# VHH binders against RING finger and SPRY domain-containing protein 1 (RSPRY1), part 1

No score or structure here was measured in a lab: all are predicted.

Target 1, 184 residues: RING finger and SPRY domain-containing protein 1 (RSPRY1), of Homo sapiens (Human) (q96dx4r300to483)
Amino acid sequence: LFLKEGRQLTYEKVNLSSIRAMLNSNDVSEYLKISPHGLEARCDASSFESVRCTFCVDAGVWYYEVTVVTSGVMQIGWATRDSKFLNHEGYGIGDDEYSCAYDGCRQLIWYNARSKPHIHPCWKEGDTVGFLLDLNEKQMIFFLNGNQLPPEKQVFSSTVSGFFAAASFMSYQQCEFNFGAKPF
Positions, changes and structure headers below are counted from each chain's first letter, unless a header gives other numbers; antibody chains are not in Kabat numbers.
ipSAE, averaged over its two directions, is called F for ESMFold2-Fast, E for ESMFold2 and O for OpenDDE. V2 adds 0.75 times the mean of E and O to 0.25 times the DockQ between the complexes of E and O.
Where letters were taken out, [cut] stands.
The coordinates of atoms that the task and the answers printed are left out; those that the model quotes come from them. Centres of patches stay.

## First folded at step 5 (VHH; framework vhh_8emy_2)

Design s01 (from e06 with A110E)
Fold by ESMFold2-Fast, scan of step 5:
Structure s01 (fold): chain B 184 residues (1-184), chain A 124 residues (1-124)
Amino acid sequence: as target 1 above (184 residues)
Amino acid sequence: QVQLQESGGGLVQPGSSLRLSCAASGFTFSNYAMHWVRQAPGKGPEWVSSISDSGGSTNYATSVKGRFSISRDNPSKTLYLQMNSLRPEDSAVYYCARVEYDTYYGPSWEFDYRGQGTQVTVSS
């Protein structure tokens, strides 16, 4: 539960009873390792490796969290199925009109291969990063340990239908995902 | 127009210390986070450390955490990397880097402005 300028922000938890919310081993680039439980990813290559989660959302307000395991370069956020993984060419989440990503190491928001600075400090091991997608207001909001950035809206100017939680990892970077099985 | 000039590398023995410097010009240095990236022969580039535009926040690769310290002096437009307890595996060319804001970048894994580099060799 969030409050924004006197209005209550709500989010839906993923239904885990019939559809397991996790990183999708069938929608992952070649050198990204996904844990057996589907909630941890690690890049084992000198490239920029990417993954989408197993669920797609097209209405409502949604939220997930990541725990930073290594504090290096990662771009984490939301992507449609139209976003392509061109990892051998160094393209990751945030590099096209169909994805937007938070980069806590370089202090950047990425959209359409353009970066913008943000005011959060650099992330550290053990930090929690939050990813809110508001399809009613057509905005994304990023949080570091509960502290929010101004909403990102540019990604909604493109023809977009549904979003997946998605992430790109530079060499040897690792994080843990929480899609609602643990309390936020 | 943007220029980054690294210096301070050299040949040192294991356990030694070195301080690298990067002189920046052609942009408002105090508006950019800055980064150190290294590349050893036959290997890809490895991110080493980052510092926020104000210098109030820093990050380090696990391999150098506790041994290296990144700092900056915005008035002199200089980035530093203090390297302590150097190991043979720290041998590499060290590059000063930044990422340009609000410009089409292409592959986001790259750092768009990188200096010529300074060679660090930790031997014997």
Scores: ipSAE 0.442, ipTM 0.752, lowest interface PAE 2.7, mean pLDDT 84

Design s02 (from e06 with A110D)
Fold by ESMFold2-Fast, scan of step 5:
Structure s02 (fold): chain B 184 residues (1-184), chain A 124 residues (1-124)
Amino acid sequence: as target 1 above (184 residues)
Amino acid sequence: QVQLQESGGGLVQPGSSLRLSCAASGFTFSNYAMHWVRQAPGKGPEWVSSISDSGGSTNYATSVKGRFSISRDNPSKTLYLQMNSLRPEDSAVYYCARVEYDTYYGPSWDFDYRGQGTQVTVSS
């Protein structure tokens, strides 16, 4: 995760020794496997499984990255605590009014179970996806290998609650999270 | 020009099966992925299933996986949804849909084209 400084957008690496940003094993749906270090997730079921990270943000500018391990259906982004994991009903991150997600397999942005096409190519194994949350300007920006999409703003009309990095994984999909412990 | 017409819905008991059909016209059916979407009263639309243009790839919402089967017949320009082990929660209007750009798996709720729908009611 990074913090914004100054008038132009400049990012500083967050000290994770005080924050311990990782995937939250106490805020995960039943069939999602989380690595012991908390930075990798894999869905081991024929279901749509979800997780939130351990850290909640309600001010400032924040950034994290994901490395694509498998290129199938995943919805990754930001969610409040009010976003529900309805994995048995096929709903994940981006499928309610409290979350917004990037889908690089289907080339869609999801908000409130409604999708919008985006112009990034389909993600591939080894690609880096970036997730910027700007709580000062009330926007989210998604990046594929450093190339940004236009800002998304819809979720801010429904909530001012704190946000968690969050993700949903279709059958057997996997990715690795970087919350700032490794260089971006 | 583009037209989609669903049929096959009805009132059935829990545990029953239904087969929905969608007749397509006004475009080259074999060049487009096709989708099934449902909407229950007072609820938002829910994506159910997708099938590639050739029929070689299919995808399903977790809530229907293992119970529903999507298929297509390109010569007759018809899309099908075989629904087995129906539950009261499956009650909805079912829509056949096409997206202008071929997306590999999932539909956009902002479909380029959607049919009028066919009502499925599952009750005892």
Scores: ipSAE 0.000, ipTM 0.104, lowest interface PAE 19.1, mean pLDDT 78

Design s03 (from e06 with A110Q)
Fold by ESMFold2-Fast, scan of step 5:
Structure s03 (fold): chain B 184 residues (1-184), chain A 124 residues (1-124)
Amino acid sequence: as target 1 above (184 residues)
Amino acid sequence: QVQLQESGGGLVQPGSSLRLSCAASGFTFSNYAMHWVRQAPGKGPEWVSSISDSGGSTNYATSVKGRFSISRDNPSKTLYLQMNSLRPEDSAVYYCARVEYDTYYGPSWQFDYRGQGTQVTVSS
């Protein structure tokens, strides 16, 4: 939840950041296909492929959304630069101390390769998943069609680094990202 | 010991139906979401369908949506996959799978395949 002061210059600066926010073709594992506009990703292989976005945040409250294109196994959330994408070994975001991920196919939250169930139903095509990062309160909150889960705090015990929006995709899975160019 | 035993596969013609079963033992079946994963020769594993621990929520790969139906019977510890309108591209070994909820050394994408799988071949 981010409240702006109502200043014109501040609003324009936020919009400029959103325009530049996209999936990073220089920080992506081998078989993940990123759209030309940088806001869609699809795994083209039987491996577990991962990507980080182009922006890194180290203070404040940040939010992005994903639209589910295929409803299969994906782990989406926030990762520091220290998270390694070991695509041939099946490790992606949520599988180390430096990332936390929402899994809407298996109804799990992943942190440090440990999962716990969540109460949201399985995601389906067209669903909107929200990802809030609150660096003031040191928590992450996940939303499915506006319905929130309890905050996740574990990842903040291990890192002082900034976070990137990040995602991992199993075979042939696809989603679309919204970093603020469209209204939330 | 966790055991998953798949059955119900076979050789069928396009347009046919098959029902796969998976008998589970060695764990509290009603506490785990369950999954079907398939693997065709020369390809990696493809997730097919998932069902929540209660059976109240189901999900399907786009390629099988509308044709396949996943269900479970917690008292008998059995998972099912009803496959209708089978196509040649559905030919694969089908595996019953779970995901370990607290895996110290496991990759999160990996399904826990404890069974031998059941072969489905759709050909004329």
Scores: ipSAE 0.016, ipTM 0.461, lowest interface PAE 7.8, mean pLDDT 81

Design s05 (from e06 with A110T)
Fold by ESMFold2-Fast, scan of step 5:
Structure s05 (fold): chain B 184 residues (1-184), chain A 124 residues (1-124)
Amino acid sequence: as target 1 above (184 residues)
Amino acid sequence: QVQLQESGGGLVQPGSSLRLSCAASGFTFSNYAMHWVRQAPGKGPEWVSSISDSGGSTNYATSVKGRFSISRDNPSKTLYLQMNSLRPEDSAVYYCARVEYDTYYGPSWTFDYRGQGTQVTVSS
């Protein structure tokens, strides 16, 4: 994960390599497949499968990216430990007061199972989506190919817990994660 | 009030084409991304395709990519799905859908499809 200050990416010397910051095989719902290197996920089921990364942040400014492999419904963002993976009931990241997610297929931001529109176009295969968490200003910022959305602040009214990068995948959706092992 | 009315389905043979239409009313159509969702008998709903509010970007499920084309006409408040090279596995009720803003739906994986859908049957 890299420190992100304002609009400028600032690399801090605590480098979370891909072997430390990866998708957590011990914090994943039943039917989500995680690659052996921990940076790709694919849903092979008709449910809404979810995962958190291995790293939790509780101070500072943090950033990660995903590359869109399939352009269907996925909700990607940040979640505390209190966010539950109710995959058989269709609940994912952004469906409770402890998580907030970007949905590039439906042009929505999800918080507490309520959506609001955003101005980005629908994502397409090969697009890069960025996820900034600013714990100093209490805000989250989403980027599509470097283009910023207005900050999201609602999730900070309900939680003081640390955050994990987290994602939910509809049937047969897939993306690749970059937690800083590759340059942003 | 919000209404979505699908049409254009029918019984066709494999390899045929169909064009589905969805007439929208009761909301500002041009403010919403729109979606096609299908449901085969005994199966859950499957997302098929999405189009941005302006029509400038589109997405497709892997199973239909290269065969289906989604489009919209904001002045006429109509959503379309052009389906080419139809296969038996495309047989389903097709629904046009949107997601209502600031409304609690419960699980976010669902879509807001309010019409009765249009039946597409591909067999011979």
Scores: ipSAE 0.526, ipTM 0.796, lowest interface PAE 2.3, mean pLDDT 85

Design s08 (from e06 with T62K)
Fold by ESMFold2-Fast, scan of step 5:
Structure s08 (fold): chain B 184 residues (1-184), chain A 124 residues (1-124)
Amino acid sequence: as target 1 above (184 residues)
Amino acid sequence: QVQLQESGGGLVQPGSSLRLSCAASGFTFSNYAMHWVRQAPGKGPEWVSSISDSGGSTNYAKSVKGRFSISRDNPSKTLYLQMNSLRPEDSAVYYCARVEYDTYYGPSWAFDYRGQGTQVTVSS
């Protein structure tokens, strides 16, 4: 993807290298498995499990991608630290006022445990989903194979602190994350 | 009142086929994506398949891809799941489900109007 006069959005804006941007094994619910390189997650239980990444952003424009490994129910997006992982109560990313999530299986955007439909087709194995966070314009934009949805703005009406890339996985679901080490 | 009525389950041998049906009423069926979710004893729910409101887009869990096919008939307000090459691990109660838009119903992983379910048992 190109942003602003053809410039590709990358993590080169931060001193933190892309190899250090990964899923946080210290900020993950009990039954989610994270790969040793920190870029894949799989729910190995009959439960709904969540994780945040290791970086927190509070200014600028940020982008990451996931590759769909299994096409089932996952809610993926951005969450503040105030978003609680009440996973054994069934709450995940998008289920409070501090997170917003894309659900490509059920064709929904989740915010504050309320859903609305989106026009993307259901995601399939091998699809690339993009997650843009624009803290200057106070909006989030979701992409499926480069096709964008209208911006989401509701999450910025709540108590907003820094955002983490974050995801929730239903039973046995899996995806792979790209935080900028691989070209977008 | 929103109602979903599943049928078509039964006891079959490995390698057999079954077709599940879900009769929907109380809402405009053609405006909603529809889903099949299954739950085995002692396990949490596992998403099986989804179909868009028009039927133009479908998705399948990796474990059933190539064996199951989801379809719908909007005029008759019916959702189907054709299950081929059934395996013992497919044994579960199968639920027809939808998600209500713009409505707080609790945890988002839950489906808001799943039906009573239909039992599928695959054993010798």
Scores: ipSAE 0.011, ipTM 0.425, lowest interface PAE 8.8, mean pLDDT 81

Design s09 (from e06 with T62D)
Fold by ESMFold2-Fast, scan of step 5:
Structure s09 (fold): chain B 184 residues (1-184), chain A 124 residues (1-124)
Amino acid sequence: as target 1 above (184 residues)
Amino acid sequence: QVQLQESGGGLVQPGSSLRLSCAASGFTFSNYAMHWVRQAPGKGPEWVSSISDSGGSTNYADSVKGRFSISRDNPSKTLYLQMNSLRPEDSAVYYCARVEYDTYYGPSWAFDYRGQGTQVTVSS
């Protein structure tokens, strides 16, 4: 499935802010390491550590990508400011009604601490995962190497506030973010 | 009620092989991805390997890649971990795990541990 006009519009919107679009070192849980350029994250602890990006979106269609560096447990997607980073309790993105996450290691979509299986294969080192947020149609769409899952809509029944790109990392997991500085 | 029973651990010399087994009951095994997690004394849990519901896709921690092989037999409801070229740092209690679909309580609780696990000790 090719998203011709949607990709073009999303790419154009992200490109304008790409220099400043990064993981937010002021909105990160205690033991997550963020690279100096703000586009890589790594968990060096046996806990579940979380981060939000620097931008918040409340209208339009938005897209970002992640390159899988390690293939273990990570929950990556979109979260509002109301989603809590309860790293000492083991809660991450997708574990409350304010966030929704793709989990490529366990083949699950997470919303409100409830999971459902998805049909993508397990992610591998070097894979590209895409995250589309469509605030006009009130849906999220996840991609693995360009292959689309059915839209997720449940998060919009609980929240209408702005969204941040957000991610949670189990012990020793790492990925690289692309907010539009590189071609999608 | 979900039950997962691990077996196959033991005391072996470095360079040896072991095959771990996990017998599952109380749920539709073929509908769930399955995982191996280990815990060494004084350390937190470490994810080792995962396998998709069909067995068509597998993943490994970098520390075991090329040495360990995960597989499953859905008709017998059994998960396996073939461990080759064992090293002293592989010594741990090994747990088979699935993710609870109704709730998620964090990394150590996201995996549904049952029983005592199976102890693997690699020493000379």
Scores: ipSAE 0.006, ipTM 0.348, lowest interface PAE 10.2, mean pLDDT 80

Design s10 (from e2 with T62K)
Fold by ESMFold2-Fast, scan of step 5:
Structure s10 (fold): chain B 184 residues (1-184), chain A 124 residues (1-124)
Amino acid sequence: as target 1 above (184 residues)
Amino acid sequence: QVQLQESGGGLVQPGSSLRLSCAASGFTFSNYAMHWVRQAPGKGPEWVSSISDSGDSTNYAKSVKGRFSISRDNPSKTLYLQMNSLRPEDSAVYYCARVEYDSYYGPSWAFDYRGQGTQVTVSS
């Protein structure tokens, strides 16, 4: 019960235990369901449904994890406030200059509506995906069960805004977020 | 130049099996994860299954998990979908699909399916 309350951001000097890091029910597209504890999301539509978390980071090094509940198409990563949720048009996280996303079902990294393949196997139920944002080096690094991909840097050429953890879900896809209340 | 050609559909009764094939040409098939997507009349495309470029990992929509099996043969450039215990709700045109790399794709939810599809109808 109490172990599911709030998330702490592990790489920041400031203690954020008084701030509940969770999926933001006020920054979510129409057909995405967010759990009562704010750490799990599920899509009930045929399009991409998207969400940002409640925290925004603009300096330092940050990390969160996702546990894969269903292994289908999801795009998970980081987005600024300028990234738009055009769910009726099928646009997800990674479809504009202001977001970058890991897709473990299709073996792709998405940035600015362009995909590139990555060397990780397809994710499976129970896998842990990690999302590191390094604002000092201006890079993002994605991990599958602790195995890292080469850094992604292109998104930083377009943005001066802070980043939110963000995700897009295809039909009936679901994952659970860990923003630091559990050890990584 | 890039082509995907589906086959193996038909009209079957509930509980029947079908095996779909997709012949790929015009690209390096072994470099791409491959996908099956279906579209029923009046509905948008629904993702069904995916297979990694090597064939070592697969994923399935919840509605077909345990009934469908995706596989590939990279030497012959062919993708397969074995469909067992077919239900009326599986009736759709089935498309073989990929996602094009390193070019502007548009909405990332979409798959690039270039073939004519193969019609599966499950009815009495």
Scores: ipSAE 0.575, ipTM 0.812, lowest interface PAE 2.0, mean pLDDT 85

Design s11 (from e06 with V99L)
Fold by ESMFold2-Fast, scan of step 5:
Structure s11 (fold): chain B 184 residues (1-184), chain A 124 residues (1-124)
Amino acid sequence: as target 1 above (184 residues)
Amino acid sequence: QVQLQESGGGLVQPGSSLRLSCAASGFTFSNYAMHWVRQAPGKGPEWVSSISDSGGSTNYATSVKGRFSISRDNPSKTLYLQMNSLRPEDSAVYYCARLEYDTYYGPSWAFDYRGQGTQVTVSS
């Protein structure tokens, strides 16, 4: 990986000794379906449904990936516990000052309910999207098939409580998560 | 001041084709990705297709892949949706949409600046 200084960094996968990294069935909105193995989510409703993972990180450098199963509207990234799942009102990850999300369908980064365009092409079925959280440099970096965007820093201007991998899914959208059980 | 005007809808038989148009005004069209969203009777809005600001990248809902084609003409500020092999389940009001950058929307699931829409009815 190359950061904006141009130096290669090594990002270690998290070894959570007694806690398996997966989507959290106790921190999910009403109409999002989570697979039995906890690594796949699908929205079966005409609403914007959200989930956080089981781990919270407050120091170090962290990375996870998703595989795009359907290419429609999803907002995927990182959220603190203070980000609310107001799915019946259409709020998703990136709609408050406590979350930041990559939207590969609309080619946007979302933070605090404001979007900005990014240069990645629209995501396609089978694409791999990467989500790097660097708590030492206070930045997030998004990758599409290994190609990185400029770092996102705005979310760190708020009081930080620690971050969860998090995602929001529009009607019938689906993706699969990799938190390090498979090689990146 | 931002305006989007959809046209080209109509009543057609299954297997037919239609081309929808969206005339944009009041903003720099070439700076924005554009989207088609549809709403069928009794259903919520469904995203159909998106195109990048340059037209170099497109994507499609699984339900329309291989049948619909999105395109744009930046000089004329027009967005198009070519719909082939139409099915009864494609019947809906079709809306042209954009999202303004660095503007508060909350909720982000919504598309902004949708026009009046154009009705597509596919029935035998």
Scores: ipSAE 0.458, ipTM 0.754, lowest interface PAE 2.8, mean pLDDT 83

Design s12 (from e06 with V99I)
Fold by ESMFold2-Fast, scan of step 5:
Structure s12 (fold): chain B 184 residues (1-184), chain A 124 residues (1-124)
Amino acid sequence: as target 1 above (184 residues)
Amino acid sequence: QVQLQESGGGLVQPGSSLRLSCAASGFTFSNYAMHWVRQAPGKGPEWVSSISDSGGSTNYATSVKGRFSISRDNPSKTLYLQMNSLRPEDSAVYYCARIEYDTYYGPSWAFDYRGQGTQVTVSS
């Protein structure tokens, strides 16, 4: 769910933005498989594979969700176009100054290849993880089943580029994305 | 400084159980989430299980969920992996691991191994 204007995310706001956002098959590392509908990704290799979504945002407040399909190592969040996908070297989202990622398996926030712990429990299959990007306040907020962490602000000191929803997947990890374009 | 010493592996038959241990030293064990990672011959590392610093939250790879149980004892600085209903595909060297906080870590996919691992072989 990408959402302009609002800082509170409710079900009613989903109806205002039917964006055809999806994972970008032209901005994905070699061994990550993207579903035909563009909303699910799975790593089929022992490497650390990455993808960005099709939309870049540079103003407003934006939100999307991920449903955890497998509960292993994934780093999911926001990245600029300057973040490199060095999958052969094991670099993913959160490994440079141009991206910030939530890691629900290891209970970490990653920024610039440095981690810090967070208070959420380890994610499990079926959990919903939320990713809010507030470009007015220059902060990112991560949610696990509706429970928020303190804002992350570090990435805004290093970059002036727009952001893409982005994710990195360790061996055989999989999740489903919701950008607000679900048919009813 | 940081030391992680795995033990408890061995040769067992399919359907058997094993309990692995990891003795930690050189850091404040109770401040770190801990992990089990395994590596079979010719394959890359595979994450198996994680446990929060307090032990209140655990996580498992799909391939071992329902069969393996991770636990920790913070006073003794020991991490455990109880492995039940072992299968031939569980055969691997098992490592305990942590992630150092606020240190340049790239690549972030990697775990911080310090020990030699413990060999588990499941075969009749």
Scores: ipSAE 0.546, ipTM 0.788, lowest interface PAE 2.0, mean pLDDT 84

Design s13 (from e06 with V99T)
Fold by ESMFold2-Fast, scan of step 5:
Structure s13 (fold): chain B 184 residues (1-184), chain A 124 residues (1-124)
Amino acid sequence: as target 1 above (184 residues)
Amino acid sequence: QVQLQESGGGLVQPGSSLRLSCAASGFTFSNYAMHWVRQAPGKGPEWVSSISDSGGSTNYATSVKGRFSISRDNPSKTLYLQMNSLRPEDSAVYYCARTEYDTYYGPSWAFDYRGQGTQVTVSS
């Protein structure tokens, strides 16, 4: 994660090794497998499965990354605790008013089950996707290999509760998470 | 029984056009977003296109954008994919699938009601 200091948009890297920020095995849908180290997830079923991380942020500026392991359908971003994992009904991150997600396979940004196109190319194995949450300016910014999209703001009209890094995985899709234990 | 049946595939030359159809039965077609997904030999499934329940919004994979057009006729319970300027890389089995939302969730993998597929082969 990165912590923002002041209006200059200066960010400081935060070492999260001591607090063990990871995917939350107690906040995950039935068929998503989480690695023993908590930083990799894979959907092991023909379904759309979801997870939230162990940390919740309600102030400041935060950043995390994922490395694409498989290039298929995944919706990755930020969700409040009010976002439900309705995997049997096909709901994932970005499919309600409490979450917003980047989709690099279909080149879409998802909010409240509504999508809009983005200009990044389709993600491929080895790509790095970045997820910035700015609670001071009330915006989310997505990055592909360091290249940013215009900010997303709609999710902040519906909620003021804290956000979790969150992701949804289509059948057999997989990615690795970096919450700041390794340099960005 | 809920059923989806794809048709319209075949063997064509590069640059040709094909129109695929998917006939739906056993459910309220107008309540579901519909999708086309393809799978080439030795590769995993690839999402191709989606259309909302009303037909008011459509989405396309970058590889087919500008060449393919998805449409639906709710009264006849039929989904279509118009494929223009076909390329050898478009060769695959094409599957029809449904979701209750306009978000694609892997109909080729997840739903009992996905169709059996129609083969498209583009070769010279």
Scores: ipSAE 0.000, ipTM 0.210, lowest interface PAE 13.6, mean pLDDT 79

Design s16 (from e06 with T103S Y104W)
Fold by ESMFold2-Fast, scan of step 5:
Structure s16 (fold): chain B 184 residues (1-184), chain A 124 residues (1-124)
Amino acid sequence: as target 1 above (184 residues)
Amino acid sequence: QVQLQESGGGLVQPGSSLRLSCAASGFTFSNYAMHWVRQAPGKGPEWVSSISDSGGSTNYATSVKGRFSISRDNPSKTLYLQMNSLRPEDSAVYYCARVEYDSWYGPSWAFDYRGQGTQVTVSS
């Protein structure tokens, strides 16, 4: 859980011992490889592949981080279970009305297959990207190395169920996930 | 109407260099990040490189990092790809691309506003 205090965000310790938060090997497209510990993903093909994490959130304020391993095209963010992995058609996270994604390679935010520019520089290997979901205020906030973008709210205009951390990877792209087992 | 016109491809030997160009029109070029994408016969599209609207930030696929250099000239509305130390596996049709902010007709992994492409063949 995370507290919003004025313009500052305060991070609280999340107890994950009863629920192992990781990438879900049962909710992943065909050519995406997930590490044995469930916190790293790599696309093994010349395709666009997607995954959701094992936990679903429907109330409160939640946060996770990604470390960029390769700086190519990836769309990373939040998706409901109604967001379908149409990898055979090249659709990923941010390409329907049930998901919203940060794209640090092309400097874009994706919602419902529509993009808009953002002011962050292109991500580089070793960069940390943060993903905040505020279900009380109905907004998503993206961070690059601690620098915040304006909130995204469009995804909450749809009839949405709970959200999963989710990501899509183009040809041979890779990143590491932190769902709270390591300090933020 | 957005128009992109690639040029500069050709047949070269391994180890050679080529410079690709993309002439842009129909939009404010300096307001958009630009991209190079390639497609080899029988393969899906592979993202190669991206450059920010100002040219201050660049990214490369690991397969071309250190060999290719992306650049742009906003006054002339031209995007470039300098390709050094070319290998047979670099053989492909090269496309320059822009992503439209309101485009939703295609998959977001695809670049919606690419040109006709320019063929690069690296063979001995």
Scores: ipSAE 0.006, ipTM 0.356, lowest interface PAE 10.8, mean pLDDT 80

